# VH-VL binders against q0aze0: the designs that were tried, part 8

Target 1, 268 residues: q0aze0
Amino acid sequence: MKIILVNNRFKENTEKKAQEIAGQLSALNVEVIIDNGLDEPYAGTVDFIMVLGGDGTMLRAARRYGQRAIPVLGVNMGTVGFLSNIEINELAEYLPLILREEYSLEARMMLEVAVFQQQSLLTRVFCLNELLLRSNSPRMLSFALEISGQKLEPYRGDGLIVSTTTGSTAYSLSAGGPIADPQLDAFIVTPVASHIINKRPLVVSPEREISLHLLEEREAIIGIDGQIKMDFGAENRVLIKRAPHPLLMVNLKAKPFFTSIDRSLQRQ

## First folded at step 2 (VH-VL)

Design b1j (framework fv_bermekimab)
Fold by OpenDDE, second read of step 3:
Structure b1j (fold): chain C 268 residues (1-268), chain A 123 residues (1-123), chain B 107 residues (1-107)
Amino acid sequence: as target 1 above (268 residues)
Amino acid sequence: QVQLVESGGGVVQPGRSLRLSCTASGFTFSSYGVHWVRQAPGKGLEWVAAISYDGSNKYYAESVKGRFTISRDNSKNILFLQMDSLRLEDTAVYYCARDKGVTMIPYEYFQHWGQGTLVTFSS
Amino acid sequence: DIQMTQSPSSVSASVGDRVTITCRASQGISSWLAWYQQKPGKAPKLLIYAASSLQSGVPSRFSGSGSGSDFTLTISSLQPEDFATYYCQQANSFPLTFGGGTKVEHK
C-alpha cells in the first residue's frame, strides 16, 4: 500500500505530525509520500490520501489529486471545518481499517472552472467549494449571468458565488446561501450583496453550464476556494461546469451532516 | 521516475507527413495534460500544441494550426503529433512536455521534458 | 497572442556575479510566468513558476520577481553550472509563448 500524506508546510504542527505518521506507516510496511505543497503533486500511483489539517488543506489536496479517483481522508488537527472525517487522535484507531480498505466512499461534486479572455483560454481549474466573482473596488459590479444559454437579467452587486453543495457551508453560507446536502449534486448560485434586496440564491442542476462576464469596464477578482485569485476584466469570461470526476471522500467514522451542522457552525 | 521519450523524427521532404511519438512512464499519464514544444536549430523555444488528459481539448499554435494534429493513447501512455504539409520552417527538435500539476486539463507550466527528436528536411 | 520580450539577448558574466534577466509581456499576465534554464543539447529545465515560486531542487540563488507585465529572473551569485540560456514563458493564456531567450556566457 502507498499513501500520500498531505499537510501544510506553513504549519509546523502538521509537518511534524506528517513525519510521525509516516514513520508509523513505514513501520507497517506502508510506502508513504509526504506532500506539504512545496513540490509538485506526486505523479505515481497511490492507494490512499490522508489530508492532515483543516478545510483549506483539503481544498488544496482536492485540486491536486481529486481527479485521480483516489480515496481522500480528512484528518482534523484541531481546526474548525466540514471536510474532515476523523480527528488526529483517532487515526491510530482507524488505521487498521484504512490498511484493510474497510471504509466507505462519498462522491463529492467538484467544479470545473474555465476563465477566458475573449476566445482564448486563460486557465482551467477544479475546485471543491466555489468560484467567487467579486469587485476589486468599493463599487458594485454589473455582470451577466447565463445558465445553459438562458440569459438572466443583468446582476448588480458586490459579486457572485457559484458553489458546489460541499461548498454550501463555506463562503456561500456567509453570503446567505442555503445549506445543501453534500450528497446532492447541484450548483448553488449565491449573490453577494446584490443591489436588489432579497435577491435569492439559485439551485441549479449539475447538468447545466454557468457563464459569467462583466458588462462594464471594471476590475474584478476571481477567487477559487479562497486560495486562488486572479484578475478579471471586461474581456474575460467564466464558464463553470461540473467536473468530470468527483472527489472520493473517505468515510471511516459516521459523521451525520445535518446533526453536525450546528456544532460546526458554532465553532466558526 | 517520470520519463518522456520522443521518437519518429528524421529527414523528410517538404510537403510530406511525419508522425512523432512520445512514450510516457513513471506517472499516471491519463491524469495529465501534455504538450509539444519545438526548437529550431540555434533558436528559441516555441510552443506547438497541447492536449488535455482525455484528449477532449486540443490547442495549437497558429503556425501549425490546420497542419498538425495532437493526439494521445492513454492505454499505451503515448502522445502523438501528426505533422502534415511539412514546411522548411518546421525544422526543429520537438520536445514532449508534461504539465507541472496533476490536472485533468492542460496546465501551462512544463515540469518534465523528453530528450527531443529532430525533424529536418532534404531537398 | 501575448508577446514576450526578453532582455538582454546575451550577457557576459563571471562566477560570483549578480545576473539579472528581464521579461516583458505585451499585456498583463498577472503572475502566470515561468523561467527555464537550457544547456546545449539538453531539454529545458523549469526554474521558477508563478513568477516567483522556486521549483524544488533549484538553488536558492535563483529568484523570480514581478507581476503584471514586467518580470525579472535574478541569479544572486553566478556559479559555473549556471552558464546557459534562460527563457521566460507566459502561462496566462493559449497560445503559450516564450521569450526570445538570454544566453549567459563567460566574460
Scores: ipSAE 0.000, ipTM 0.494, lowest interface PAE 12.0, mean pLDDT 91
Fold by ESMFold2-Fast, scan of step 2:
Structure b1j (fold): chain C 268 residues (1-268), chain A 123 residues (1-123), chain B 107 residues (1-107)
Amino acid sequence: as target 1 above (268 residues)
Amino acid sequence: QVQLVESGGGVVQPGRSLRLSCTASGFTFSSYGVHWVRQAPGKGLEWVAAISYDGSNKYYAESVKGRFTISRDNSKNILFLQMDSLRLEDTAVYYCARDKGVTMIPYEYFQHWGQGTLVTFSS
Amino acid sequence: DIQMTQSPSSVSASVGDRVTITCRASQGISSWLAWYQQKPGKAPKLLIYAASSLQSGVPSRFSGSGSGSDFTLTISSLQPEDFATYYCQQANSFPLTFGGGTKVEHK
């Protein structure tokens, strides 16, 4: 068995813990590859991906490896979040189940984001939570949204979020989007500080294509999962589709997504 | 590096009002839920009130509901507790505390605490 | 409201001892439980969250276990700096509630 351990080198004690776990796995005849985020993604075949960290580390792992259809387990090492399944102090208890492949998998849709300058592809990235288009100055954006070739009335405001259902509790929630069951496949399109009163969040089939471009030259950026940012100008357009493969998340214990969200919503 | 500093405590008469403040630094204040937790002298901890990261949601312990009002000013990184109709049973050190949650996702475990400010009564 | 009952209210121990403190919820709270340490004149410090997750910077001699309504905090080898009062807290629902505290004192 070959496992990738994904960790965040910049978090205190995380690299040391990753090496300790790698040693334990190696003693059990498991080949371990460590990905600390600094190098290119491992190009070889692997059987399992173990993410040591919080939601941010899981988002990075999903962008690097999510399209390979390999089981990915989130192991929390600090701040509790939505994307981990077990805590680091539970790993020893669950390790025999991992090695015997005795777990269930939950498929989470991902976005494929392609950024163009006219007809030329500048970059293609995958993400688990969302793409954010936002102004990088105090000035409002004027931009066009198309859904499967259908041109909507122009948007005017600070930006727009195109989110997966997994991302419904991240930036989209902060901008007024709905909370969605992460096992459903859908795009959630949420305006950011729109100056047009009737612009509301949209829930859109994942089979549709979404495109965005600026109608006026403005200082803007595209953000991916809150971790990557790219300049975006009037010469650019972005095309968003459902990614070819979902992220396959490992379930070793029941995670109370709905009870956790219900508890947060009782704060209303 | 995360710091929470309470102020506004002191000696008060029963039935009067008092406003506590908590000044935050070292983190993005507008991204976290914050709480007031009190402790009577020689007694245990009692949760008092909470406010969401954007101020839209507020929660209160039954003992203070209708008398206390929690609010925040994200532009100044300040949390407030307006305490009206004060009673002897409100005598305590009042701590402000921050959620352990990630940005805008709350988990009501108190990762960071202030030093506390004492509220007492002259009788 | 969810009532949190800690046992014992105090425990006498020596350096090097294994200390266990229990916390019982009046209803099921899944794993929505934290443990805090408080020294005289100081604010509490978070030790454990989500019933069993060690807060960063907390020594590995501290561990938590349990789910549902019964929870345990264990200190595997008590150190001089561990003499303090310990509190559990449920985060399952509002209002949030604390246990009554357990004082770990010198034998």
Scores: ipSAE 0.000, ipTM 0.383, lowest interface PAE 18.9, mean pLDDT 86

Design b1k (framework fv_bermekimab)
Fold by ESMFold2-Fast, scan of step 2:
Structure b1k (fold): chain C 268 residues (1-268), chain A 121 residues (1-121), chain B 107 residues (1-107)
Amino acid sequence: as target 1 above (268 residues)
Amino acid sequence: QVQLVESGGGVVQPGRSLRLSCTASGFTFSSYGVHWVRQAPGKGLEWVAAISYDGSNKYYAESVKGRFTISRDNSKNILFLQMDSLRLEDTAVYYCAKDYFESSGYLPDYWGQGTLVTFSS
Amino acid sequence: DIQMTQSPSSVSASVGDRVTITCRASQGISSWLAWYQQKPGKAPKLLIYAASSLQSGVPSRFSGSGSGSDFTLTISSLQPEDFATYYCQQANSFPLTFGGGTKVEHK
């Protein structure tokens, strides 16, 4: 058995714990590959991915490995979040079930984001939460949104979020988007500080293709899962569609989405 | 262009409190860890504190643990350092710095110009 | 805490010289080391991360090497703008710690 152990090298507690867990797994004849964020994603075949940390670490793991149809377990290190299944102090208890593959899987949709300059593909990225288009200056953006070839009236404002249902509780929520059941597949399209009245969040089929481009020369940024940033100009366009494979999240323990989000909203 | 602007430094009396602020622009503040690093006059760099991109993890140098509190407001792109029970050995220029990676917390790459914290005689 | 010992504390050099600065960690830090340049009256600037990776925009005359506990920063042909203080920093674990600095001065 080969396991990728994803941690945030930049958190002292997760690095120490990752080394401890790697040693324990190695002693059980499990081959461990540590992904701490500086190296390229491991290119070989693996059986399981264990993510040590908060939602941010899970988002990185999903971008790197989510399209490989490999089970991914989120192990919380005491941070508030939605993407972990068990706490670190529970790992020893659940480890035998992991090694015997005695767990269920929950499929979570992902986005495929392709950024072009003219007709040339610059990059293709997969993500779990969202793509954000935003202004990187005091000037509002003017941009075009197309959904499966249908051109909407131009948008004017600070930007737009295209989110998965998993991402509905992340940046999209902060921008006024709806809370969506992560068991559903849908795009949530949420305007950021739109100048045009009646630009509402849209919930659209995951089979749709979404296209964005600037109508005027402006300084703009494309953000992916709040972690990757790219400059975006009038010569650029982005295509967003449902990724070919969902992220396969490991369920060892019931984690009630609706009561969790309800508690989170009560705190606000 | 990445910019970090520190403010809130000045002359204080020992045992008092002071709050430093750092206003960030030119990058997606909510995606990066940020640091406070200080430098006493004529001395080297000393790392003080760091906070993760989402504010969930905070780290401190032993000399400031229990006295300083790092926090951030991602809606306003502002980093804070609350300094309580100030001592003469806290005299320094305080820099805020962006982490190199979008994760957080080990490579300060872009730094502000600093704000001086000093003590009256 | 991991202690970072930097040597020399100062070095006198002329334009065109090769300058070598060393940094020693009190325990193994793998390749988790960065180098910074600080010019008088200015904030520090990142030069090298992960012991040997050159930050974008930094001239190729700067290079880093080492792993484990012993590290070196080399400036292959010193330029007028390189007279500054250089610091190493371990990125292995919190708290982050800097070396004492090396001042590169005119001969």
Scores: ipSAE 0.000, ipTM 0.375, lowest interface PAE 18.7, mean pLDDT 85
Fold by OpenDDE, second read of step 3:
Structure b1k (fold): chain C 268 residues (1-268), chain A 121 residues (1-121), chain B 107 residues (1-107)
Amino acid sequence: as target 1 above (268 residues)
Amino acid sequence: QVQLVESGGGVVQPGRSLRLSCTASGFTFSSYGVHWVRQAPGKGLEWVAAISYDGSNKYYAESVKGRFTISRDNSKNILFLQMDSLRLEDTAVYYCAKDYFESSGYLPDYWGQGTLVTFSS
Amino acid sequence: DIQMTQSPSSVSASVGDRVTITCRASQGISSWLAWYQQKPGKAPKLLIYAASSLQSGVPSRFSGSGSGSDFTLTISSLQPEDFATYYCQQANSFPLTFGGGTKVEHK
């Protein structure tokens, strides 16, 4: 068995723990690769990905490895979030199950985000939570939203979030989006400080495509999962689709999503 | 539109070196991994090498490890393949290809027309 | 390394026929499989990725299915322009590996 341990090199506690766990796994004849984000994603065949840290680390892991259809386990290390399944102090208990591959998987829809300039593809990424289009100035944006070729009325505001159901408890929630069942596949389109005060979020079928572009010359930013940022201008277009592959999240322990929402949100 | 144009192929003697180039356009070259894939005459496709978007990581098939070197110049949108210690079994059309995914990907989506590498006595 | 076994090596068919090509991976690759079309003297063209996702511009008569280790490319109604060689490729991990190819020929 080969396992990737994903941690955050900027968090010393996760680095140390990764090394400890690597030692333990090695003693059990498990091959271990540690990914602290410094290097490119490990390109070899692996059987399991263990993410040590919080939601941010999981999001990075999802972007780096989600497309490879490898089971990904979130191991929380004292942070508050929605993407971890077990606590670090529980790892020893569940390690036998991991090694025997006795766990269930939950498929989480990801976004495929493509950013264009004219006919040129600038970037294509997959992300677990959301794409954010926002103004890079104190001025509002005017932008066009198309859903499956249907042109909606122009949006005016600070920006727009297109989120997965997984991402519904992330930035979309802060912007007034609905909390969505993570077992549901859907886009959540949440306005950010819209000119129209009562502009409602949209829940959109995962079968549809979402297109965004600016209607005026303004400086904007595209944000992915709050970690990737790129400039976005009038000559750019963004196309959002359901990713062809979901993230396979490992469920070693049942987590009642709806009953834990209040607790989790109160801690944030 | 995405375009990749290979060059540098030709006739070489065994043991010699050859350097292939691939010029990319129509996409942000520096954002994507790129591949070399070769095809011997009348044979199937064989992946040769890949390089990450920033050149920090390189991957090779076992058949070319130690002999071939993949590199890139993102400022000029060019991919290179330095082929040393060439062997008769290296005879093939060599294709460069863009990866579908940003950074380090595993899926060539757009390919060049290829450049032929053959051998003489 | 992951070995890809493609079958058949060749198939004779007529315009309008349903053509099915299979690809088997030596180990589980989930849905990380791509299909390419190559015509003589031309570069390969991506048809299907992620086992069943149709690449932009590819006709709907092409479809892919499967997961794990067994995959299928289907041409529902073969057209004259579809006579070519088709390859599967695993996109799960390096080294990338292709199937041996399937040549679709005129009957």
Scores: ipSAE 0.012, ipTM 0.517, lowest interface PAE 9.5, mean pLDDT 91

Design b1l (framework fv_bermekimab)
Fold by ESMFold2-Fast, scan of step 2:
Structure b1l (fold): chain C 268 residues (1-268), chain A 122 residues (1-122), chain B 107 residues (1-107)
Amino acid sequence: as target 1 above (268 residues)
Amino acid sequence: QVQLVESGGGVVQPGRSLRLSCTASGFTFSSYGVHWVRQAPGKGLEWVAAISYDGSNKYYAESVKGRFTISRDNSKNILFLQMDSLRLEDTAVYYCARELYTSGSLWYFDLWGQGTLVTFSS
Amino acid sequence: DIQMTQSPSSVSASVGDRVTITCRASQGISSWLAWYQQKPGKAPKLLIYAASSLQSGVPSRFSGSGSGSDFTLTISSLQPEDFATYYCQQANSFPLTFGGGTKVEHK
């Protein structure tokens, strides 16, 4: 059995805990690879991925490993979040179940994002929450949105979010998008401060292809899961589709999604 | 240097099948959506079919839906149109065309092949 | 389907003339319209895209205008090489559709 432990090198508590857990797993004859974000993703075969940290660490793990169809467990280390399943102080209790594969898997759709510049594919990335197109200056953007061969009337405003259902509680929520059951597969398209009245969030089939491009030269960026930023100009086009594989999230205990989000909205 | 070249046209009988090919050179074929547009003798342009850069999305005109199949091989830089159950109304010069990739458009055609003629014997 | 109606179907003109061709969409297409030039026996050539953007390499005597449902292609001073058939095309939605064409011929 080989396990990748994903942690955040910039949090002292996660590095120490990763070493402790690696020791425990090695004592149980499990091979451990530690991914603290400094190196390229581990290229070899692996049986399980354990993410130690908050939602941000989980998003990084999903981008690095989500397309490999490997079970991924989120283990919370002190911050409240939506992508972890168990707390760190519960790990010892659940380790035997993990090693015996006595758990269920929840499939979460991911986005495939392809950014082009004229004649060339510049980059192809996968993400769990969303793609954000945003102005990087005080000036609003003018841009085109196309959904599966249908061009919508031009958008004017600060930007647009294309989100998975998992991402419905992240940036899309802050921009006025709906809360979606993460067990559903759909794209959620949420305008950011649109200057055209009645531009509503759209919920569309995950089989659709979405494309975006600027209608005027502006300073803009593409953001991926709030962690990766790329310059985006009038020569660029982005294509968004359902990724080939969903992220396989490990469920060791029931997590009440709707109760959790309801409480979160009351507290903020 | 940058070009599209169609082939596979010819004289066919009604009800038969024909496969058209379009070979791309001088640009990164895998980055562009490509289309088939036809023109009957003495008539105007008619859009037939489209395929996305990676082959995952396909679109067809109603007149050919269910009879024609568009496909591509990005490793060989070739676009195909499989034409089944051909009718006299399918008589036309068939052009392949590349989408214009700019900030303002995806479905304008900045590069066209010279065309290949599909016609019928009586 | 979005129907594109072009007028006139033909126009007789002399070198130096101003020529205008109109294209009307059966429903709103914003600015998602292109104009093409086709000479006999040749493939079409893109002149204008997004209703008013001049394609690289196309002479400045060609211009496009309009939005919504009504569009115009203008040739400000017709040259000998401009005698051809012109087509508009909507790029708003599938199926993509072309106008019937306008033949610009010698007077």
Scores: ipSAE 0.006, ipTM 0.479, lowest interface PAE 11.5, mean pLDDT 86
Fold by OpenDDE, second read of step 3:
Structure b1l (fold): chain C 268 residues (1-268), chain A 122 residues (1-122), chain B 107 residues (1-107)
Amino acid sequence: as target 1 above (268 residues)
Amino acid sequence: QVQLVESGGGVVQPGRSLRLSCTASGFTFSSYGVHWVRQAPGKGLEWVAAISYDGSNKYYAESVKGRFTISRDNSKNILFLQMDSLRLEDTAVYYCARELYTSGSLWYFDLWGQGTLVTFSS
Amino acid sequence: DIQMTQSPSSVSASVGDRVTITCRASQGISSWLAWYQQKPGKAPKLLIYAASSLQSGVPSRFSGSGSGSDFTLTISSLQPEDFATYYCQQANSFPLTFGGGTKVEHK
């Protein structure tokens, strides 16, 4: 068995724990690769991914490895979030189940985000939470939203969020989006400070495609999961689709989403 | 057997049109993005065009943009390349190639056809 | 567009030799790099994807390494059937581009 341990290089405690866990796993004849984000994603075959840290680390892991059908376990290290399944102090208890592959998987829809310049694809990323388009100035943006080729009335505002249901409890929520069942596949399109006071979020079928482009010569920014940023201008277009593969999240411990919403949101 | 088979190549006059076909078998064609890659005699490989698994997205090399059209019929497991306004520099063996994974996850090509030759007459 | 510079253009080698081919991208492409083998009159064959992942059925004497802009294909011990032309290809963005090729020929 080969396992990737994903941690945050900027958090010393997670690095130390990764090394410790790596030692433990090695002692059990498990091959371990540590990914602290410094290097490129490990390209070899692996059987399991452990994410040590909070939601941010999980998001990074999802972007790096989500296109591969690898079970991903979130191991919380004292942070508040929605993407961890067990606590670090529980890892020893569940380790035998992991090694025996006795766990269930929960498929979480990801976004496929493609950014174009004219006819050229600049970048393509898969992400677990959301894409954000926002103004890079105090001025509002005017942008076109198309859903499956249907052109909606132009949007004006600070920006727009296209989120997965997983991401519904992230930035989309802060922008007034609905909380969605993470087991549901759907896009959530949430306006950010629209000029229309009560601009409603849209819940969109995962079978549809979402296209965005600016209607004016203005500088904007594309944000992915709050971690990746890139400039976005009038010459650019973004296409959002359901990723071809979901993130396979390991479910070792029952974690009722709906009964934990209030608790989790209160802590954030 | 999993395979791609190109057809439609031949000798053509400059300025004319030609339509290439690529027939897929042995796998779920509709789940894969497919590409055309060509190779001039004695030269290297050149990517020509791509089409997503559902045909919703098409991409072209600048050298063929406006002249070539990629399309597919998933009901028949066929990929097409309509080649208009053909030029001498379009002389090549044309390969169809399948993406490594479904739904355009990775633009690596794990399955290729045998190729079909397009040449020109004076 | 991303230019892929492959070197050398040709290499003469003997059976049992270690052969190394390099590919450089004009910009960073992370690990979005594949290696193909092509024999005369045949279609290319995928050897390595994601810079270092060995395609199923490919002998272990083939290996890929590198990330960012510099990549290497290595044949640890050249076999008679390995005499062919090898191409790198970036899968980072459209238009997809190939290296110029490296012909591995008999010394």
Scores: ipSAE 0.000, ipTM 0.503, lowest interface PAE 11.4, mean pLDDT 91

Design b2 (framework fv_bermekimab)
Fold by ESMFold2-Fast, scan of step 2:
Structure b2 (fold): chain C 268 residues (1-268), chain A 127 residues (1-127), chain B 107 residues (1-107)
Amino acid sequence: as target 1 above (268 residues)
Amino acid sequence: QVQLVESGGGVVQPGRSLRLSCTASGFTFSSYAVHWVRQAPGKGLEWVAAIWYDGSNKYYAESVKGRFTISRDNSKNILFLQMDSLRLEDTAVYYCARVFYYDILTGYYPLYYFDYWGQGTLVTFSS
Amino acid sequence: DIQMTQSPSSVSASVGDRVTITCRASQGISSWLAWYQQKPGKAPKLLIYAASSLQSGVPSRFSGSGSGSDFTLTISSLQPEDFATYYCQQANSFPYTFGGGTKVEHK
């Protein structure tokens, strides 16, 4: 068995814990690859991915490895979040189940984002939560949204979010989008501070293709999962599709989504 | 220890072909995108070509499109640059370089900066 | 293509001097900029990435600043080993482009 341990080197406690866990796994004849975020993703075949950290570390792991159809387990390091399944102090208890493949998998849809400069593909990225188009200055944007070849009336405002159902509780929620059951597959399209009163969030089929481009030259950015930032100008366009593979999240114990989101909203 | 070693440079005639190699050691070659960057004598740096870690994506500078072909053999840790229809303006030291893929929880794009370079191999012409 | 304009093309300096090199992109590149040092007969060496992040093993006298289209590399107190040519590079989009270089030479 070969396992990737994903951690954040800038959190010293997580780095030390990753080394300890790697040693324990090696003692059980498990081959371990450590991914601390500084190198390119491991290109070899692996059987399991263990993410040590909070939701941010899980989002990075999903972008790097989510399309490989490999089980991914989120192990919480003390930060409250939605994407972890067990706590670090529970790992020893659950390790035998992991090694025997005695767990269930929950599929979470991902986005495939392709950014073009004119006709040339600039980059292709996968993400678990959302793509955000937003103004990088006090000036509002003017932009075009097209859904499966259907051109909508122009948007004017601070931007737009195209989210997965998993991302419905992230930036989309802050912009007025709905809370979605993460077991549903859908795109949620949420305007950011629209200057056109009748622009509402849209919930559309995950089989749709969504494209965006600016109608005026402005300082804008594309954000991916709140972690990747790219400049976006009038010469650019972005194409968003359902990714070919969902992220396969390991379920070792029940995780109460609805009660967790309910409590989170009360604390805001 | 991370090392990149170029070979295959030499004196060529215009219109001929030449193949450069870059052998990698001290890191998992199959996990890194690698690039070719050249420098004409007494001039600045010019990016030439790039290949993704699995060979799936290849990129070329406009000046070499259709003449140069980048490839890699991950089983042998070798990067190649096949140079066809060589021109006098292709005279340069050719470097292979590994890209630094940096993805932290700070919102940075996965950044392609050249953190390790080979020693370079000189391609020159006897005209 | 994104054009990178570097200035000055050369600067004469003495050990202990503060040296400033500027780099301007023809369009916005956010913070996707690196600085390299090249000594005669040697390959370039990465000094700074993401506009302001110091590469491991690089002395703290080197610093980078800027965002968008205007960037600066500063050497706070020039040392004998710092006489070299310096290049900026944008990592925002293909093709990757370099500045023309700045040669830091003895007075």
Scores: ipSAE 0.000, ipTM 0.405, lowest interface PAE 12.6, mean pLDDT 84

